# Ledger of designs, part 1: VH-VL binders against Collagen alpha-1(XVI) chain (COL16A1)

Scores and structures below are computed, not measured.

Target 1, 182 residues: Collagen alpha-1(XVI) chain (COL16A1), of Homo sapiens (Human) (q07092r50to231)
Amino acid sequence: GFNLIHRLSLMKTSAIKKIRNPKGPLILRLGAAPVTQPTRRVFPRGLPEEFALVLTLLLKKHTHQKTWYLFQVTDANGYPQISLEVNSQERSLELRAQGQDGDFVSCIFPVPQLFDLRWHKLMLSVAGRVASVHVDCSSASSQPLGPRRPMRPVGHVFLGLDAEQGKPVSFDLQQVHIYCDP
Unless a header shows other numbers, all headers, positions and changes below count from the first letter of the chain; antibody chains aren't numbered by Kabat.
F, E and O are the ipSAE of ESMFold2-Fast, ESMFold2 and OpenDDE, as the mean of both directions, binder to target and target to binder. V2 is 0.75 times the mean of E and O plus 0.25 times the DockQ between their complexes.
Where letters were taken out, [cut] stands.
The coordinates of atoms that the task and the answers printed are left out; those that the model quotes come from them. Centres of patches stay.

## First folded at step 4 (VH-VL; framework fv_becotatug)

Design P02 (from P01 with heavy chain Y56L)
Fold by ESMFold2-Fast, scan of step 4:
Structure P02 (fold): chain C 182 residues (1-182), chain A 118 residues (1-118), chain B 107 residues (1-107)
Amino acid sequence: as target 1 above (182 residues)
Amino acid sequence: QVQLQESGPGLVKPSETLSLTCTVSGFTVSSYGVHWVRQAPGKGLEWLGVIWSGGLTDYNTPFTSRLTISVDTSKNQFSLKLSSVTAADTAVYYCAREWYGDTYFDYWGQGTLVTVSS
Amino acid sequence: EIVLTQSPDFQSVTPKEKVTITCRASQSIGSYIHWYQQKPDQSPKLLIKYASESFSGIPSRFSGSGSGTDFTLTINSLEAEDAATYYCQQSYSWPLTFGQGTKLEIK
């Protein structure tokens, strides 16, 4: 597995505010600069077909009522290979990936609990033809996900990006990990 | 209303330690960082360093060995100590607020002139 | 470190004239430029953040534009109170850096 804080250089990114409590975990405040790295640096062979993405995050009410990418991997032309998109107005997550035929395959997860201005642990897992979202200690929500194109080590990885303006989105992180074992 | 106010000795002798305090009011320090910026007479602005809530600091390279920034959240005070001063450290010293992880300075203190002279 | 170069260093300007101040970065910095106004014996005041976003209470005659390496602060119709030194600042990379300043003097 990968620690994305390290792979995306979050600790070495000057524009990411670091907040440290004596008895608490380090808090990373995003929003001042885009968080991005070439895909080949983060996933040398591309993101595997099966993975789990784990975040400990706090979503602020100051995020705009636009769709934005919590996590995205693009292809060489800048189009998404896979994206986990936040819809602040609908209070949901949408997972989208390039399908076998070139069209996107997607599934939507209602997650109103993430929008309470408190810390939450979020897990997205993709295994076979199923995607699942697990928030905190709740039971997992699973959705079918159609056949996808193999992921390629091209383009860029993004964390916290506004879909329309390409601007960074402000939110807080404590943990970002990816596991290649489902 | 948001206010920042620098204070400290206006005259420091060469080789001694320059010590300044920035007192803040009108905001909660946990959501903001405080930066120190100086300006030599007739010259431009030079960034010195920053402290965020929780005590994490970052310093500009020329100052790493002699600069210390600290915070006392109970007093709403930020402190700057610069050791081994020379005439080149004569400047107006400002504290300035960073807003919610956006690294621009929305409010500045009035500045305090420090002259390094025997 | 990212070096910011401002142009011009100094300009003597007439009231109601349109004034353009340029800031050039030594590498691409997206829109991570902020502009400050400093009057004599006063602290700097934020005018524009993220290249083009006006800070609260700033007169509409001030505007910013640009991306990448080239950034511009425009004063659409100069007022006597605009006599000041203007600084750009980048927040793309540590250490934070300022341009050398542009001094505007009213004729």
Scores: ipSAE 0.000, ipTM 0.466, lowest interface PAE 16.3, mean pLDDT 84

Design P03 (from P01 with heavy chain S30D)
Fold by ESMFold2-Fast, scan of step 4:
Structure P03 (fold): chain C 182 residues (1-182), chain A 118 residues (1-118), chain B 107 residues (1-107)
Amino acid sequence: as target 1 above (182 residues)
Amino acid sequence: QVQLQESGPGLVKPSETLSLTCTVSGFTVDSYGVHWVRQAPGKGLEWLGVIWSGGYTDYNTPFTSRLTISVDTSKNQFSLKLSSVTAADTAVYYCAREWYGDTYFDYWGQGTLVTVSS
Amino acid sequence: EIVLTQSPDFQSVTPKEKVTITCRASQSIGSYIHWYQQKPDQSPKLLIKYASESFSGIPSRFSGSGSGTDFTLTINSLEAEDAATYYCQQSYSWPLTFGQGTKLEIK
């Protein structure tokens, strides 16, 4: 796997506040500027079709009325290849990916536990025709996911982007990893 | 040392455009958000809008049709333009810095009084 | 928008007294409240962030507490230089809003 904090240059970005945590890992506070890098620098062969995305995060309530992308990879024209969208009003995550025949395939996961102003470990895994979300010590929630187009090393990777206006979204982060064998 | 300094005309006529500049030092304008807040004489604080690094802006609802905030990174300056002013726009105008994406204001300019009068 | 209501609007207090200022939000906002001090003819100055975290260089007599809808700023032993208007501000939701202010006058 890959440490996305390194690949997205989060430690080298002045707009990301580094907060000392005496009882835990360094806290990264996003929101002052979009977190983005060209896909080819993050995933040289494109995001794998099967992967696990693991984050340790804290969602702030100032996002309560927003729909925003926690994670997104675009194509060369800026159109999403894959998106993990936070719907704060419904307290859910929606995974969307480009399917065969040009349509999107998607899954929705209720995750009300993420909206409590506390730190949580979130795992999204995609394998075969199944996507799963695991929060903390709860059991995994699995949903069917249709056949997808292979991911391409084009466009950009984003963390924390408002879906309508493209403005940065503020949330706190301790860990971001991608595993190619979920 | 972080400093913010507002400047602009102290008197504006009704129906004209109010134009203010905030000059910053001690930090890079590309790395922070800068907000505008005003205070009518003897009244409380009112948030007007913000510009973040990258040029993204957001405005408080009563001002969306009248307010423009912009940045000139080469001059370390932020600008506020408020069109079609009335006596209700008479206030001290502040610029204030957002700390690395936290939405509180760690440093403020000294404020500049703008009076709207005929 | 979220409305913040402060209490009291005005208080005349004696030096060395303990002072409590309250801020009530129209809906639950977690700990996303910040407190500012504004002296006459001066800019606001950040005192407390995220309900209870002291900003750098702020005297230890200032403290904050609360969560949800009810928040408190406490000055444990009032000094003459604390004569000012105090404002709460929420960062839970856009637009950003301030309370109406609490003016402290020292006798």
Scores: ipSAE 0.007, ipTM 0.482, lowest interface PAE 13.8, mean pLDDT 84

Design P04 (from P01 with heavy chain T61E)
Fold by ESMFold2-Fast, scan of step 4:
Structure P04 (fold): chain C 182 residues (1-182), chain A 118 residues (1-118), chain B 107 residues (1-107)
Amino acid sequence: as target 1 above (182 residues)
Amino acid sequence: QVQLQESGPGLVKPSETLSLTCTVSGFTVSSYGVHWVRQAPGKGLEWLGVIWSGGYTDYNEPFTSRLTISVDTSKNQFSLKLSSVTAADTAVYYCAREWYGDTYFDYWGQGTLVTVSS
Amino acid sequence: EIVLTQSPDFQSVTPKEKVTITCRASQSIGSYIHWYQQKPDQSPKLLIKYASESFSGIPSRFSGSGSGTDFTLTINSLEAEDAATYYCQQSYSWPLTFGQGTKLEIK
């Protein structure tokens, strides 16, 4: 595993506010600038077929954005290879990935607990034909996920991108990590 | 137990390439980042660069044109190559482990002295 | 780059004395400071991470404090084995940087 805070250059980005936290780790406040890097700088061989994405985050009050990408890796044409989308209206996460037959495969996870304006630890794991989401002390929720195309080191990685306008989304982070053994 | 150990020639001629390896045990190389830090005799510590499990590297700006760090996961080895060396590159070279991007060094190798001299 | 300045450069100290080493950053770095001990002819060892968190196995006489620009490593009651050079390191911004070191010698 590795820390996406470093790989996405969050500490080097002046527009990302670094907020001291007397009780714990530094808080990063996103939204003022795009968080993106070429995929080959973050995942030189592409995102692994099996992985776990772990975030400690605080989702701000939904005011104007219906859907946005919490995490996304695009292909060379700008379409998602994989995306984890926040749907603020439905209080859910949707995982989408390119299928072997060219269409997207997806699954939806209800996560109303993420929308309480408090810090939460979120884990997405993808292994074989199953994706799972774990929030804090709740039990893991698992969903079937269809056959996917291999990930490629092309396009860009995004963290916090509005799905309709492509603008940065404001939310707070303490950690974001990828593990290759979910 | 976690261990890192540097190895390589102790003497390098000016203008040649300095090549070192760091062999690790007690952890999987794909789970950690490995940094290179050097220390000239009687001087302080200087960060050179890092490599993470995905092969992503970052180098301290003064070294970007001369430094290459690589990893061989099948051998549990990290490598450092520094080209066009001068007497100013004489130092003890350490490899050190970073856990999940926290960027403090929890375990260090014993260090290997490299002298640049004709 | 962020410059870390330690004081003192050198101190000759008596056993059981309380020792304070300071590290000053050229800009605010939150709590992203870490402290290392290096004994002669040995590699550095992590003592304190994130300004105040003790690394595993480190004697309780070592403690760290501070935030922003001013940081302190304290040795509450100096032992003979504490003769070493101490370095602070910041992880707030790349490139990673170290202070110049503080050398402690026992009288």
Scores: ipSAE 0.006, ipTM 0.472, lowest interface PAE 14.7, mean pLDDT 84

Design P06 (from P01 with heavy chain W99Y Y100W)
Fold by ESMFold2-Fast, scan of step 4:
Structure P06 (fold): chain C 182 residues (1-182), chain A 118 residues (1-118), chain B 107 residues (1-107)
Amino acid sequence: as target 1 above (182 residues)
Amino acid sequence: QVQLQESGPGLVKPSETLSLTCTVSGFTVSSYGVHWVRQAPGKGLEWLGVIWSGGYTDYNTPFTSRLTISVDTSKNQFSLKLSSVTAADTAVYYCAREYWGDTYFDYWGQGTLVTVSS
Amino acid sequence: EIVLTQSPDFQSVTPKEKVTITCRASQSIGSYIHWYQQKPDQSPKLLIKYASESFSGIPSRFSGSGSGTDFTLTINSLEAEDAATYYCQQSYSWPLTFGQGTKLEIK
């Protein structure tokens, strides 16, 4: 795998607050500036068909009323190739991807435990025709996922983007990694 | 109209640093990646490196230790510095824009010839 | 790195002839190939992106095809203004690489 903190330039972005925590690792506070990089910079060959996305994160109080993209890869015209959307009202995550025949494929994961204003480790894995979500070493929640269009190294990667207004969303991060062997 | 224009000294001495500027107009520099590509006389195209929004850079392996690309957003300028030059660095140098995260080059500068000679 | 090999290196052709230029990749690259035209003493110009998609304003006589390792640029009816060197470029993997070029000369 690889560390997305470096590939998304989080350490080089002055508007991202770096908070030293005596009880743990460095905390990155997003929301003051857009977190985006060209997909080619982050995923030179496009996001693989099979992968695991691992985040250590804390969702803040002000996100509870929003629907927003935790992670998104767009195409050249700004439309999602893949997105992981946070729905604070439903307390769920929705994975959406472009389907092989042009329709979107999606699955929804109830994750109420994520909305307690505490640190959590979140893993999204996509393998074959199944997507799975793990929270805090709990057992996997798995959902079927239809055939997808191959990902292209085009457009931009976004982290923490409001779905309606396209503005940055504030939340805290310790870790963001991609693994190609989920 | 989108325009990119390279400028800099046409003659550089061996062992010195080659410094070029790419001045852009017709687009916001923070919204695009800008690449540097060179072409030795009578030869093909060679990719050197890129700078993206946020100031992150990447360089082709042969150039990692001697190449620096930077951006000055107040002047709409991108800069390339290549240290320890030799005659093998004689080439036309182009800056080129990638299309909003796609790694093809939709617009190119006119190119500037740099000759490395004593 | 991915090596792109173009064929032919040079071709002398007559006006109105159909011309095919090939680009072969050292490994499978899907459709992540782009084609450029460079006339003498000019900058390269984008013709075709993603193997088969025409860039804005490019004449319809230019078309691209292929996937995986073998790609072609076709000029359906050659015009005198098409005398140029043509380059393929891959965007599948870092570092970005170009083919060595194919020079077309009009008789």
Scores: ipSAE 0.007, ipTM 0.507, lowest interface PAE 12.0, mean pLDDT 85

Design P08 (from P01 with heavy chain E98D D102E)
Fold by ESMFold2-Fast, scan of step 4:
Structure P08 (fold): chain C 182 residues (1-182), chain A 118 residues (1-118), chain B 107 residues (1-107)
Amino acid sequence: as target 1 above (182 residues)
Amino acid sequence: QVQLQESGPGLVKPSETLSLTCTVSGFTVSSYGVHWVRQAPGKGLEWLGVIWSGGYTDYNTPFTSRLTISVDTSKNQFSLKLSSVTAADTAVYYCARDWYGETYFDYWGQGTLVTVSS
Amino acid sequence: EIVLTQSPDFQSVTPKEKVTITCRASQSIGSYIHWYQQKPDQSPKLLIKYASESFSGIPSRFSGSGSGTDFTLTINSLEAEDAATYYCQQSYSWPLTFGQGTKLEIK
């Protein structure tokens, strides 16, 4: 695995507010500037076919009326290769990826527990034909996911992007990791 | 429309620093990666390094201690500095555009010949 | 680093002939190979990206194929203007590397 805070240079970005907690972890407040890097810099061989994405996050009240990408990797033309989308009105996450035949494959996870203005640990796991979401210490929710195109190290990685306008979305982070052996 | 053009001294003395500039037009420097590639007379192409959107650089291993690539976004210019040069650094130097990290080179400058001799 | 070996090094060809240039990678690189044309005293020009995708404005006589370790650039009916050195380049891993080149001359 590896730390996306390092690979996306969140600690070195002046527009990302670093909030020190004397008795706890550092908090990163996003939204003032885009969080993006070329995919080649983050995933030199593309995002692995099987992976786990782990975030410790807090969703803010103003995002509760938005649809936005929590995590996205685009292709050469700027279209998503894979995206994890927050649908605040439905209180769900949608995982979407390019299918082998060129259309998209997707699955939806109800996650109302994320919308309580509190810190949560979120894990997305993709292995074989199954995607799973695990929030905090609850049991995992699993959904079938169709066959996907191999990920390419092209385009850009985004964290916290408004789906409609492509503008930064404000939320708080403590941890972002990718594991290649979920 | 899209253009890249290298410039700099054509002659550099051994042990000195080779300094080149790549001036670009037809695109925004903050939106693309720019690579440097060289070609010794009669030889093939050799990748030197890249600067990405966000200011990150990657250098080919033999050049890590001698090579610096930088960007001045206000002038739409990329710079290459190669220190402690020898006759082996005599080559045509190209800058080339990388569309959003694709790591193929869709547009190239015309190249500038740098000869290292006393 | 990934080594790319091209063959042939040199070929003298007649106009209208079909020409095949090969590029072999020292390890599997999927489809992360790109082809360039370099005419004498000119900069390289992108022809084919990701093994088989034609770059915009490139004549249809140029095509690419292959995956894994073995890749091919084909010119199906050679024109006089195609006299050049052709290079393959991999983008699978760092550092980026080029093949040694294949020089085509017209008889």
Scores: ipSAE 0.007, ipTM 0.510, lowest interface PAE 10.6, mean pLDDT 86

Design P13 (from P01 with light chain Y92F L96Y)
Fold by ESMFold2-Fast, scan of step 4:
Structure P13 (fold): chain C 182 residues (1-182), chain A 118 residues (1-118), chain B 107 residues (1-107)
Amino acid sequence: as target 1 above (182 residues)
Amino acid sequence: QVQLQESGPGLVKPSETLSLTCTVSGFTVSSYGVHWVRQAPGKGLEWLGVIWSGGYTDYNTPFTSRLTISVDTSKNQFSLKLSSVTAADTAVYYCAREWYGDTYFDYWGQGTLVTVSS
Amino acid sequence: EIVLTQSPDFQSVTPKEKVTITCRASQSIGSYIHWYQQKPDQSPKLLIKYASESFSGIPSRFSGSGSGTDFTLTINSLEAEDAATYYCQQSFSWPYTFGQGTKLEIK
């Protein structure tokens, strides 16, 4: 796997606040500017069809009032190839991907534990016809996921984007990683 | 009961260093940032800077070369030093707290007036 | 930096009147706006956070609304104790900034 902090140039983006704590991990505070890169730069062959996405994050109280994309890869026309959406009102995550027939396939994971204003480790794994979400060290949740199109190295990758306005969403990150062996 | 209290000299001479202390009680400091905000007589509020329990600081651009904020967690004390003061630095100085997961100031100190005069 | 402009600067109002104070941001800030009340010779006190959420213990006559660039603080039925200066503050980006303040005087 690989570190998305490096591939998305988060350390080199001046608008991302770097909170250096001598007694704790480095914190990246997003929200002041869009976090995006061309897909070709982040995933040269496209996002793997099977992967695990791991984030260490803190959702701020303001985000509890909106629906937004935590992670998204678009196609050349700007439509999502894959997205992980935070639905703050329902306290859930929705995984959505382009299906083989051109329609989207999706599954929803209840994750009320993420909405406590504390740091959490979140893992999304996609393998075969199943997607799973893990929060911290417990309570794996699995959902069936329909047949999907292979992902392509086109469009853009986004992290923290408001679903309605397309504006950046403020939240805190310590880690973002992709593993190709879920 | 959450309390923040500013203290320091009420009068500072031009060109000297202004030194203030904010003493806090009633909460665990490791979960909060402490901000300094000032208010010139009859004027509005101006953000100066912040320190987090781990020692990370951030300063408003006009003050970067003159301002130092520090923390002594064993004493629950936060300190502000502003060098090379002028009459324009005459103000009431406040400390205020921000929880790590939020972005607002829920509790403020009472403020301490500092007059810069010969 | 993000500039916040409040309107009006000053207003003299009668008890029981409905009062609205406006805060306009120089760029879109979502709901990252907070409102504070400051009485003479006192520290600011948080009233409303994240544009519309009342802080603990704040009277129900105070409410906030808005998103993006335009925000309002409403006092539904003004009381004599509400004579104060009101400030908006943005927390969307560093440095944090305040509006210039709106002073309310009770007739």
Scores: ipSAE 0.005, ipTM 0.470, lowest interface PAE 15.2, mean pLDDT 85

Design P14 (from P01 with light chain S91G S93D)
Fold by ESMFold2-Fast, scan of step 4:
Structure P14 (fold): chain C 182 residues (1-182), chain A 118 residues (1-118), chain B 107 residues (1-107)
Amino acid sequence: as target 1 above (182 residues)
Amino acid sequence: QVQLQESGPGLVKPSETLSLTCTVSGFTVSSYGVHWVRQAPGKGLEWLGVIWSGGYTDYNTPFTSRLTISVDTSKNQFSLKLSSVTAADTAVYYCAREWYGDTYFDYWGQGTLVTVSS
Amino acid sequence: EIVLTQSPDFQSVTPKEKVTITCRASQSIGSYIHWYQQKPDQSPKLLIKYASESFSGIPSRFSGSGSGTDFTLTINSLEAEDAATYYCQQGYDWPLTFGQGTKLEIK
């Protein structure tokens, strides 16, 4: 495992607002500038086939029509290798990844609890042919996920990217970690 | 045909800044990761740092405070500046190309010797 | 950082002999090892990538094998032009590192 706040240089990016609260955690406010790094820098071998992505985040109110990538890794041509998309209309997360034959595989997780304007811990776990989403300590959901193409250390990693215009999306963050099992 | 060529002063005084340029042809510097590697006389290869398309840089830990790699896309050149040099910085300096994410260097410049001496 | 240790440091060999050079990593690096040839006063030249894949234009006498921590470069019938120093390099993690080199001299 490793801390993506360090690997994506969030603490060293002046456009990311750091909000300090007495006796509370440091809050990073994204949205003013793109959060992106070359995949090779963040994941030297590419994102592993099995991993857990953990975020402590606060989703701001978005329009019913807005969808955006919470997390995305592209290939060398800019196409997604894997993406975790927030859909504010459906109050859901969609995981989408390149399948072994080149078509995408995907699964959808209803997560209405994330849209209450409060802090939540979100875990996405991908292992074998199953993807799971766990919100806080109270709920878990698992979905089948088709066989995937191994990730390559090409393209770029993004946090908070508008799906239509490629512009940064505003949300608040306290923690981003990746856990990679051997 | 892909070609990389280093250039710059062969002699630098201690405490000064070592400045080198890598000029490339057959590709655009902003389309690849381009690395600097050095080799002290009679010694092995040491990775110094990289610049990626998009202007991102990463440096090997011993060099983070004194190394700067930059790019001039209009001239198909990237430069290395290493400040506060000592005799330990005497080496042949190479630039090398990585196709983004391949982790190996498919083409290298011919290298340029920089001697740090008073 | 990942340390790569090559063996032998130096070998004096006769033409047409089979030569094996080893590279050992301080931790498991999968297949993220690449091999370079450096002749005197020349830049390194890529020979083998990802432990066993020959780079374009490389003579078939060069081959690579291994995974995890133990890797080998084999020259199955040495030519006089193969007198050079050979380096392994890992691409598994940052910073990128090289082995100390193996120098081959032809008798």
Scores: ipSAE 0.008, ipTM 0.549, lowest interface PAE 8.9, mean pLDDT 85

Design P15 (from P01 with light chain S91A L96F)
Fold by ESMFold2-Fast, scan of step 4:
Structure P15 (fold): chain C 182 residues (1-182), chain A 118 residues (1-118), chain B 107 residues (1-107)
Amino acid sequence: as target 1 above (182 residues)
Amino acid sequence: QVQLQESGPGLVKPSETLSLTCTVSGFTVSSYGVHWVRQAPGKGLEWLGVIWSGGYTDYNTPFTSRLTISVDTSKNQFSLKLSSVTAADTAVYYCAREWYGDTYFDYWGQGTLVTVSS
Amino acid sequence: EIVLTQSPDFQSVTPKEKVTITCRASQSIGSYIHWYQQKPDQSPKLLIKYASESFSGIPSRFSGSGSGTDFTLTINSLEAEDAATYYCQQAYSWPFTFGQGTKLEIK
């Protein structure tokens, strides 16, 4: 596994505000700056076929009324290879990936507990044809996911991107980690 | 109509600070980054830096100690300040826009020539 | 930083000829290459984005191809108005960099 805060250079980005909490972890406040790096720099051989993405985050009250990407890896043409989308109105997450036959495959996870203006730990796990989401101490929610096209080390990785306008989305982070053995 | 327009003094003395303004119209600045690119007479294009809505900046390595880019969203104006100039900074300076994440420059200003001489 | 090397530096061409301009990157950059045209005393103008996608309003005689390290801009049948300097730009990583330019003049 590895720390995406390091790989995406969040500690070295001046526009990302670093907030110290007494006896707590460092808080990174996003929204003022794009969080992106070339995929080859973050995942030299592409995102692993099986992985777990773990975030400790706080979603803000007016973090877009529309859908936005919490995490996304694009292909060489700028289309998503994989994305984890936030739908604030439905209080859900949607995982989408390029399918083996060229169409997108997707699954939706209701996560209303994530939208209470408090800190939460979120885990997305992808293994074989199953994707699972775990929030805090709740039980995991699992959904079938169709066969995916292999991930390629092209395009860019994004955290917090508005799909319609390509603008950075404001939210707070404590941790972002990828595990290659979920 | 989308428009970007550079302005500033055409002459700057060595060791002084070069100050340029890019005024934009026809689009919402919060959806775009504004880049600065220069071109010395008879030479190629050189990327200097970028600013996004909210004040985030990134600068090309040779310029990090001398370059400041800022934005005034109420006036739709972007500014570039380059300190300690020399004759090597003589160039046409362009501002250009990027829709966030697109990485290409779809619209450019007309450019403004800055000559550094005593 | 990623270095882009264009060839040729200069070419004098007859109207209606097919022209090929190449851009070679010092490392693999996927399809994160864009092409610009600059006429004398004018600003650069976007022609091709993401190696092969035509920008709106660009004549169909311009096309791009390539991936990884080797990229090509082709003008299928050169017109007099195409006399200009052409630049490739990579957007794979910061800082963004340009090739040195290819100048085309009409005989």
Scores: ipSAE 0.007, ipTM 0.475, lowest interface PAE 14.1, mean pLDDT 84

